VH-VL binders against q5vz03. Designs and how they scored, part 7

Target 1, 156 residues: q5vz03
Amino acid sequence: MVDILGERHLVTCKGATVEAEAALQNKVVALYFAAARCAPSRDFTPLLCDFYTALVAEARRPAPFEVVFVSADGSSQEMLDFMRELHGAWLALPFHDPYRHELRKRYNVTAIPKLVIVKQNGEVITNKGRKQIRERGLACFQDWVEAADIFQNFSV

## First folded at step 18 (VH-VL)

Design w1
Fold by ESMFold2, fold request of step 19:
Structure w1 (fold): chain C 156 residues (1-156), chain A 120 residues (1-120), chain B 112 residues (1-112)
Amino acid sequence: as target 1 above (156 residues)
Amino acid sequence: QVQLVQSGAEVKKPGSSVKVSCKASGYDFSSYAIHWVRQAPGQGLEWMGEILPVWGEADYNQRFKGRVTITADESTSTAYMELSSLRSEDTAVYYCARDSEEGDWAFDIWGQGTLVTVSS
Amino acid sequence: DIVMTQTPLSLSVTPGQPASISCRSSQSLLYSDGETYLHWYLQKPGQSPQLLIYEVSNRFSGVPDRFSGSGSGTDFTLKISRVEAEDVGVYYCMQSTHWPYTFGQGTKLEIK
């Protein structure tokens, strides 16, 4: 994750901080650009939450998958309220971190909600994560993890 | 119905500025970027820049050398493009267009165009 | 800036016959995600451009199936299997893989 997040910290909806590299190492990472005041974001977020819950939060063997919310909200309170109301148990870039704007530019985010699936080095696996989840559900993760070339524990 | 409606034609003198409006209706204005594209008489299309209204930051084609200012007003669902230090070669039809819902980084809905004529 | 070159610049077609328009880019339009952000627009006389094809080969909603797109890398083609009178206008390719977005110079399609 050095390319896109360096040694930055991420936050949970409860305000706990984690180091991005430790939290994201050897995982498929989804950068989620969204805002509470935008109806399409509110429509999609529950679907992303169900997807994440099935793969990670309620799975016996959690998939190597993490979501980082990159808020387009107008205030930290709007961001927090959105996370509390509709988000899954994933991570976010702190609202006051100006890097939110750099990520939007780097990935040329011109519409929200946007789910950009990236490799550990920040290279884009797909810009179409939202569409793929809508059309294929959990099956799309298999394509993402294959493209990410993530080291997995292999056993017979 | 999704629609972009632009302000009317303008005649301007060299050195002045023009501000074209683009009012959106029928969709969530804040969620999709508005792009500006111009077309000189009898010529092709040139991308000028964009703004994603929810984000509030515009990005510009450097070819316009800081002469373009693109803004958005979420409360009125209206985007604006202001071009300053006008030259005769800025005579063109100016279009606003919405970032596509289908696919990425294409333009699916276009305004009707605004003719800006720059003459002395 | 990526230069987009269209061939031919003008095309005169008998109604009911096929038409083919080429678009070539000065650099590969393959993006790191494996997609190619090459799009086609039609500008009918006196009208705004309208999206025909996005991302090389995807037909935009409401576009007749006689329109198809293909290509990869630097070479792309728009085909019309049977040209109709309503198809007259100027066709533009546009790339958005690279910043800034750039258009081809246009191909004018006329009925003869």
Scores: ipSAE 0.884, ipTM 0.933, lowest interface PAE 0.4, mean pLDDT 92
Fold by ESMFold2, last read:
Structure w1 (fold): chain C 156 residues (1-156), chain A 120 residues (1-120), chain B 112 residues (1-112)
Amino acid sequence: as target 1 above (156 residues)
Amino acid sequence: QVQLVQSGAEVKKPGSSVKVSCKASGYDFSSYAIHWVRQAPGQGLEWMGEILPVWGEADYNQRFKGRVTITADESTSTAYMELSSLRSEDTAVYYCARDSEEGDWAFDIWGQGTLVTVSS
Amino acid sequence: DIVMTQTPLSLSVTPGQPASISCRSSQSLLYSDGETYLHWYLQKPGQSPQLLIYEVSNRFSGVPDRFSGSGSGTDFTLKISRVEAEDVGVYYCMQSTHWPYTFGQGTKLEIK
């Protein structure tokens, strides 16, 4: 993650801060570009929340998976309200971090919601995370983890 | 139902500016980038740049970076392209187009085009 | 910039006959995610372009199944299995794998 997030901090919906490297190391990372005022974002976010909770929060073997929300919201309050209302227990770039704009450019995000699945070094596994979740549900994670360069003690 | 409607044809003098509008309807304007593409008479298509309205920041083909300004107004669902320091070579039909729902980085809905003629 | 070269530049076809249009790029259009962002558009006389094929081979919704796309790397083909009168116009390929997006110069399809 040092390649794309450096020594940055991430936040939870409850206001806690964590270091990006510690939170994301050895995981498949999904960069989630969305905004509260956009109906397509509001339509997809609950589906992503269901996906995340089934894969991580409620799984017997929690998957090595994390979501980082990259907000296109117009204010810190809009972002926070969106996260509290519809998001899962994942992470976000702080609203005031200008790096949100650099990530949008790096991954050429031209529509939202957009879910970009990346390796530890920031290389794209797929730009089609939203579509894959809609079409294949939890099964799509196996393709992502097979493409990722992460260490797993016992692969299944 | 989904539509992009552009402003009418314009005749401009060299050295002036032109601003073309693109009004969207039938979809969530803020969620999809608007791209600008021009076509000189009898010639092919040239991508000029884009804006994702929710983000509010435009990206430009470097060939036009110094002369083109692309903006969006979410409240009116309207994108704008302004081209300054016009030359006769800028005579073209200017299209706006929406970033595609199907597939990535393609254009699925196009405006009708706006002819801009630059002559003395 | 990536140069997109179409051949032929003009094509005259008897109705009911097949047509094939080639598009070559100056560099591979394979993106790091394993996808290829090569698209085809048709501009009918007096109209705006319309999307036919996205990402090499995916037919856009509502496009007749006589249109098909194929190719990889730097070489791509659009085929029309049986040309109809409504297929007249100029066909463009476009790449969006690399910045900036670039179009081929166009292939004009006419009916004889």
Scores: ipSAE 0.887, ipTM 0.936, lowest interface PAE 0.4, mean pLDDT 92
Fold by OpenDDE, last read:
Structure w1 (fold): chain C 156 residues (1-156), chain A 120 residues (1-120), chain B 112 residues (1-112)
Amino acid sequence: as target 1 above (156 residues)
Amino acid sequence: QVQLVQSGAEVKKPGSSVKVSCKASGYDFSSYAIHWVRQAPGQGLEWMGEILPVWGEADYNQRFKGRVTITADESTSTAYMELSSLRSEDTAVYYCARDSEEGDWAFDIWGQGTLVTVSS
Amino acid sequence: DIVMTQTPLSLSVTPGQPASISCRSSQSLLYSDGETYLHWYLQKPGQSPQLLIYEVSNRFSGVPDRFSGSGSGTDFTLKISRVEAEDVGVYYCMQSTHWPYTFGQGTKLEIK
């Protein structure tokens, strides 16, 4: 079984390179499509940041969850500034990686911000990640984990 | 108020091109795709293509075989649909529509339509 | 392409009576996320289409509760509990589960 991000390299907001295969192993993956110049993206990103921080970044026992930012920004600098300003400590597909466009097409992204929750192999768990986070908060993650057939104890 | 306002009716000769505009207001234009749908006289609806303005890349119904070009200008919140090599069968009302905020891949706001008549 | 077939193509209804429109797809509209992207539109005479129902059964904002949608897989239904004069027009189902998006032929609703 091939991973959706397979042999790709991801980046942090600090510019560090991370192997996608290792970073996403046995995790629920949230593909986050957004852009800094778009008000709806700027409004939702802090909410996603809180969600991620609670589950992963500041959790005593991190949940099997990772966010991969797929930028719709106009430049690499704009993307970086956006990540530094509002994003959580999650990963991103490099701006110049043409796979951004393939992912947009694969998941038929017609509006942003879009949070597509997928299995490691890219199979869609839900296209409504944003809605579910807004309506249910951390409670929606348990459903994602179950759908991904990942069972792990974690503490919020 | 969210609305889409389209350009006026067009009369074109076969073989020519037409470019219809769709100006958006009342929302963040860049964040939602604009779809184009046409309706021949007395007929149903046909999806032509769409563009997410922030992304700038359009997707098309392959039925039109490259005759359609969809673009968006974020600075003016305006989407465009250009149809080339016009035929009499292209006579129709052309609509722009916004990708819905509520339902995924549904169209919640429509323009008033633009009649394009192709005749010799 | 997915073929959407509506029945009937036309119906005449007495005000206050119910109406029902069927929409059948040539393939299942169930998406991998468990959702079904079947939508209903109404085009009133001389107007643009307007969204009524999205994702099978959700009423769009401002749509009266006399409108309801149901169905699964390949068979879907739009119901109007009590038809009013303002409901006159052509109803379309649309699928957006499969590429490209496709519409039904339309169902013309008239008042007796």
Scores: ipSAE 0.934, ipTM 0.960, lowest interface PAE 0.4, mean pLDDT 96
Fold by OpenDDE, last read:
Structure w1 (fold): chain C 156 residues (1-156), chain A 120 residues (1-120), chain B 112 residues (1-112)
Amino acid sequence: as target 1 above (156 residues)
Amino acid sequence: QVQLVQSGAEVKKPGSSVKVSCKASGYDFSSYAIHWVRQAPGQGLEWMGEILPVWGEADYNQRFKGRVTITADESTSTAYMELSSLRSEDTAVYYCARDSEEGDWAFDIWGQGTLVTVSS
Amino acid sequence: DIVMTQTPLSLSVTPGQPASISCRSSQSLLYSDGETYLHWYLQKPGQSPQLLIYEVSNRFSGVPDRFSGSGSGTDFTLKISRVEAEDVGVYYCMQSTHWPYTFGQGTKLEIK
């Protein structure tokens, strides 16, 4: 089985490089499409940050969850500034990685911000990550992890 | 308050090109795709293509055989649809429409339409 | 391409009476995320199309509760519980599950 980001390298807001294969192993993956110059993206990003912080960044037992930012920004610097200003401690596809465009097409992103929840192999769990977070908060993650059929016992 | 306003009617000769504009207002133009849909006289609706302005790359209905070019200008909140090698069968009202905020891949706001007449 | 077939192509209804329009797709519209991207539009005489129902059964903002949508897989229905004069026009179903997006032929609703 081929992972959606298996052979790729991801980056942090501090510029560190992370191997996607290791970082996303046995996790629910949220592909986050957004741009700094777009007001709706700026409005939702803090909510996603709180969601991620509660489940992963500051959790005593981190959930099997990772966010991968797929930027629609105009430059690498704009993307970096956006990440530093409003993003959580999640990962991002490098700005100059042409795979950004392939992902946008694969998941038919026609509006941002867009949060596509996928399995490690790229299979879609839901296209409505944003809506579900807004309406149900942390409760929506239980549905995602069940759908992902992850090889571990986890309950929200 | 949210609206799409299109350019005026066009009369064109066969073989020529037409470029229709769609100006958006009342929302963040860059964040939502603009779709183009046409309707021949007395006929149904046909999807032509779309563009997400912030991304700048368009997708097309291949039935048009590469005759369609869709672009967007974020600075003016305006989307464009250019159709080349015009034929009499291209006579139609052309609509721009916004990708919906509520439903995924639905069109919630429509322009008033632009009549393009192709005749010799 | 996905073929969308509407029935009937026209209907005349007495005000206050119900109406029903069917839309059938040549292939299942169930997407991998479990959602079905089938939508309904109304084009009133001399106007642009307007969104009525999105994703099978959700009424768009401002759409009266007289309108309802249902269905699954390849068979879908739009119902109007009590037809009013303002409901006159052509109704279209549209699928956006598969590329490219495609519309039904349209159903013309008239008042008797």
Scores: ipSAE 0.936, ipTM 0.960, lowest interface PAE 0.4, mean pLDDT 95

Design w1
Fold by OpenDDE, last read:
Structure w1 (fold): chain C 156 residues (1-156), chain A 120 residues (1-120), chain B 112 residues (1-112)
Amino acid sequence: as target 1 above (156 residues)
Amino acid sequence: QVQLVQSGAEVKKPGSSVKVSCKASGYDFSSYAIHWVRQAPGQGLEWMGEILPVWGEADYNQRFKGRVTITADESTSTAYMELSSLRSEDTAVYYCARDSEEGDWAFDIWGQGTLVTVSS
Amino acid sequence: DIVMTQTPLSLSVTPGQPASISCRSSQSLLYSDGETYLHWYLQKPGQSPQLLIYEVSNRFSGVPDRFSGSGSGTDFTLKISRVEAEDVGVYYCMQSTHWPYTFGQGTKLEIK
């Protein structure tokens, strides 16, 4: 099977390049569709940042979780500024990667911000990642891991 | 309050084009898709297409075979639907509707509708 | 395209009595995320459609609790426990699980 992002490289807010296949191996992947000029995106992004920080960025034992930002911004600079201002230390699909548009269509994104939780192969676990984080916080991640059939050896 | 206000009724000749506008207010226009749905007289509802304004790309029901063009202007919070090569069967009330904040891929706010009459 | 079939196409109900409308899809509306994207709309006479129920059983904001939705797979039902005069109109089911979105034929509800 082919990974949803297996042929792509991802970037950090610092400009570092990361191979998607290696970075997302055996992880629950959250595809985050958002844009800086949209108030709802700006409101939710800090919440996602806290969620990610608790599970991954500052966790003693990082959870098998990664966020991949799929920008709906108007320019690469706007995207970068957004990442630097409000995003966590997660990954992003490069702005000029046309795969952004394919992902938007694949998951039928009709509103942002949208957090689509998927398996490595792109199979949808839930389209309601945003809602679940807002309502249940870190507790929702256990459900995602179970659905992804990933062995859990971490503690939140 | 959230609302969608559409342009007025149109009378068109066969073969011509019509462009209907849908002005949004009361929410972040760029963040939610605008859908277009039409209803022929005494008939049901037919989904035509949608556009997420922030993204700028529209998706269409292939049944219209390229006759429909959906656009959005974020600066004026207005979506547009243009239908070309009009025929009598295109006579209908055309609605714009907002993608729901609550349910995924449901339409929670509707415009008042625009009657388009195609007649020789 | 997914064909949505509503039954009945029309019904006349005495105020205070219950009503039930069925909607059947030509294919399962269960999405890969475990959700089912079947929605109900009401179009009152001379008005635009309005959302009643989203995702099978969730009442939209402001919708009275006398409205309820249920079902799974290919068979869905909208129920009105006590029909009121303001409930007159045409009810539509819509699926958005499959591309493109499609509506049922509509069910016209009248008061006896």
Scores: ipSAE 0.935, ipTM 0.961, lowest interface PAE 0.4, mean pLDDT 95
Fold by OpenDDE, fold request of step 19:
Structure w1 (fold): chain C 156 residues (1-156), chain A 120 residues (1-120), chain B 112 residues (1-112)
Amino acid sequence: as target 1 above (156 residues)
Amino acid sequence: QVQLVQSGAEVKKPGSSVKVSCKASGYDFSSYAIHWVRQAPGQGLEWMGEILPVWGEADYNQRFKGRVTITADESTSTAYMELSSLRSEDTAVYYCARDSEEGDWAFDIWGQGTLVTVSS
Amino acid sequence: DIVMTQTPLSLSVTPGQPASISCRSSQSLLYSDGETYLHWYLQKPGQSPQLLIYEVSNRFSGVPDRFSGSGSGTDFTLKISRVEAEDVGVYYCMQSTHWPYTFGQGTKLEIK
């Protein structure tokens, strides 16, 4: 199967370029659709940050997890400001990457923030990432990993 | 209170266009798609299309063959549905509805409906 | 397009008695995420539709527990354990698993 992000390049909040294929290899991928001007997005992003920090950013053994921000912002600058202000140290599709729109359509995003949990190949694990994080916290990640058929010995 | 308030009834001639508005309040308008659903007299419901305001791109039921245009104005929290080349079969009550916070791709808040009558 | 077929198209129920409405889809409504996006709406006389059940079996906020939804695949059921006068109206099932979204014909519920 072709990876959902394939040979695309992702960016960090600092502008660094990362190869998606390498960055997402054997990981559960969370496609995060959000926008800075939207209050629900601003409210949820910190929660996602804590989730990501616990699993990846500050974990001694990072979980096989990555967030890819798919911005619904109005401009590249707005997106960047949003990332710098509230986002965790995860990755994003470049603002000018038209693939943002394709992803929105592919996963039929009709409300934001939306966290679509997918396998590397883009197969949906759950459309309810946001809900599951809110309700179950870190406990939901184990289910995602199992669904993704990824085995890794880590502690959360 | 979350609500959608639609524009008033319209009477149109065949071949003309109608534009119905749907003003949202009580929530973040930009974050939730607005759907348009119509109901002919004594008939069921038909989904026409939707727009996620923050994204600005609408999706349509292809059954309307490009006659429908859905837009959203975030500054006024108003969604619009324009239907062109009207025909008698377009006589219906048109509803706007919000994409639900609880259920994915369900409609939790509905406008009061706008009757559009197409007659010669 | 997915065809949604409701049965019956109308029913008359004595208050306090149960009611059951079936909805069948022309193909499975199971989505790739393992969820099934079948919803139920009620349109009371002279009113806009209102959400009753989302995703087969979840009652929308404020919906009485008299209402319940069940089913899987292509066959779904809305049940009202004890019909009340306020339950009068037309019930619609809707699928949003497949593009475009489609509704059933509606089931008119009346009180005897």
Scores: ipSAE 0.934, ipTM 0.960, lowest interface PAE 0.4, mean pLDDT 95
Fold by OpenDDE, look of step 18:
Structure w1 (fold): chain C 156 residues (1-156), chain A 120 residues (1-120), chain B 112 residues (1-112)
Amino acid sequence: as target 1 above (156 residues)
Amino acid sequence: QVQLVQSGAEVKKPGSSVKVSCKASGYDFSSYAIHWVRQAPGQGLEWMGEILPVWGEADYNQRFKGRVTITADESTSTAYMELSSLRSEDTAVYYCARDSEEGDWAFDIWGQGTLVTVSS
Amino acid sequence: DIVMTQTPLSLSVTPGQPASISCRSSQSLLYSDGETYLHWYLQKPGQSPQLLIYEVSNRFSGVPDRFSGSGSGTDFTLKISRVEAEDVGVYYCMQSTHWPYTFGQGTKLEIK
């Protein structure tokens, strides 16, 4: 079984490089397609940040969850500024990584912001991550974990 | 008010090209794909392609064999569809449509349509 | 490409009576996320198509509750509980589960 991000490297908002394979191992992965100049993206990103913070960044027991930002920004700097301003402490595919375009096509992203929840192998759990977070908050994560079938003993 | 306004009717000769515009207003143009769908006289609907303006990359129905070029100008909130090597069979009303806000991969707002007539 | 087949191709209905349109796909429209991306449009005479139902059974904003969608897999149905004069036009089903998006032939609804 091949991971969706495989042997690629991800980056933090501070510029640190992280191996995707290690970072995403046994986790539910949220592919986040967004852009700073788009008002809907700017409106949703803080909500996603709170969601991620509650589950991962400030959780006593971090949930098996990771967000990978797939930028639709116009430049690397714009992407970085967006991450610094509104994003949580999640990961991002480097701006110059051509795999951004492949991911957009693979998951048929026709509107942003888009939050695609996937298994580590790239299999889609739901295309409606944004809607589910808005409507159900943290409660939707339990469904994602169950669908991912990675941690049977985990409970939100 | 969310709306798409298309350019006027076109009359073209076989072998020429036509470029139809679709101006969006009332929403964030960059965030939603614009689709192009055509309808020959008395016929059904045919999907041609799409573009997510913020991304700038278009996807096409391969049935058109590279004759279609879809672009978007974020500064003017306008999408374009250019069809080259026109033939009589390309006579149709061409529609632009917005990727839906409520559902996924549906079209919730449509332009008024642009009649393109190809005749010698 | 996915072939969408609508039946009937034409329908004449007395006002106040129900109508039913069938749409069949050549392959299952169930997507990997468990959703089914089958949509219904209405094109009234001389107008652009308009969205009626998205994802099988969800009414688009402003669409009267007289309209309902159902189905799964390859078989889908649009129902109008009480046809009105304003419902005249051509109805299209569309799938967006598979690339490229494809439409049915259309069903022309007329009033008797």
Scores: ipSAE 0.929, ipTM 0.958, lowest interface PAE 0.4, mean pLDDT 95
Fold by ESMFold2, fold request of step 19:
Structure w1 (fold): chain C 156 residues (1-156), chain A 120 residues (1-120), chain B 112 residues (1-112)
Amino acid sequence: as target 1 above (156 residues)
Amino acid sequence: QVQLVQSGAEVKKPGSSVKVSCKASGYDFSSYAIHWVRQAPGQGLEWMGEILPVWGEADYNQRFKGRVTITADESTSTAYMELSSLRSEDTAVYYCARDSEEGDWAFDIWGQGTLVTVSS
Amino acid sequence: DIVMTQTPLSLSVTPGQPASISCRSSQSLLYSDGETYLHWYLQKPGQSPQLLIYEVSNRFSGVPDRFSGSGSGTDFTLKISRVEAEDVGVYYCMQSTHWPYTFGQGTKLEIK
């Protein structure tokens, strides 16, 4: 994560701050670009919430998966209300962090909602996370985790 | 019915500027980038740049940087492309196009085109 | 910029016969996610371009099944199994794997 988030912090919908590296290390990371005022974003977000809840929030053994919301909202209040209303218990880049704009450019985000699945070094596993969740549900995570290059140096 | 409707043809003098509008209807305008592509008479297609309206930032082909400005107005569902310091070689049909719902980084809906003629 | 080279630049085809258009890129169009962002458009006479094929081989909704796309790396092909009068126009390939997006120079398809 050092390549794309460095020493930045992330926030929860309740305003708590976490360090990005600690929260994201050795996980499959999904960058979620969306906005509250956009109907397609509001349509997809509950499906992503169900996906995340099943893998992480309500799982007996949480999968190594985290979502980082990268907001295209017009204000911090709009972003916060969106997270509280429809999001799962994942993380977000702070609204006032200008890095939100750098991430949009880095991943060439030209439509929202967009779910970009990335490796620890920021390399793209897939740009089609939204489509894969819609078409295959939880099964798509297996492909992501296999490509994510985590769990290195396991014993036989 | 998804459509992009562009402003009418324009005749401009060298050194002036032109602003072409692209009004969207039938879909969530803010969620999909609008791209601008031009076609000189008898020539092929050239990508000029794009804007994702919800984000409000435009990205430009370096060939046009400094002369082109792309904007979007969410309240009217309208994108604009302004080209300044016009030259005769800027005579072309200018298209707006929507980022595709099917697949990534393709264009599924195109405006009808706006002919801009630059002559003295 | 990635140069996209189409061959032939002009094609004259008897109705009912197949047609094939080649598109070659100056660099591989394989993206890090394993996808290839190579698309085909048709511009019919007097009209705006329209999307035919996206991401190499996926037929856009409403496009007749006589159109197909194939290829990988730097070499791509659009095929029309049986050319019809309505297929007349200029065909463009476009890559969006690399910034900036670039088009081929076009292939004009005419009926013999």
Scores: ipSAE 0.887, ipTM 0.935, lowest interface PAE 0.4, mean pLDDT 92

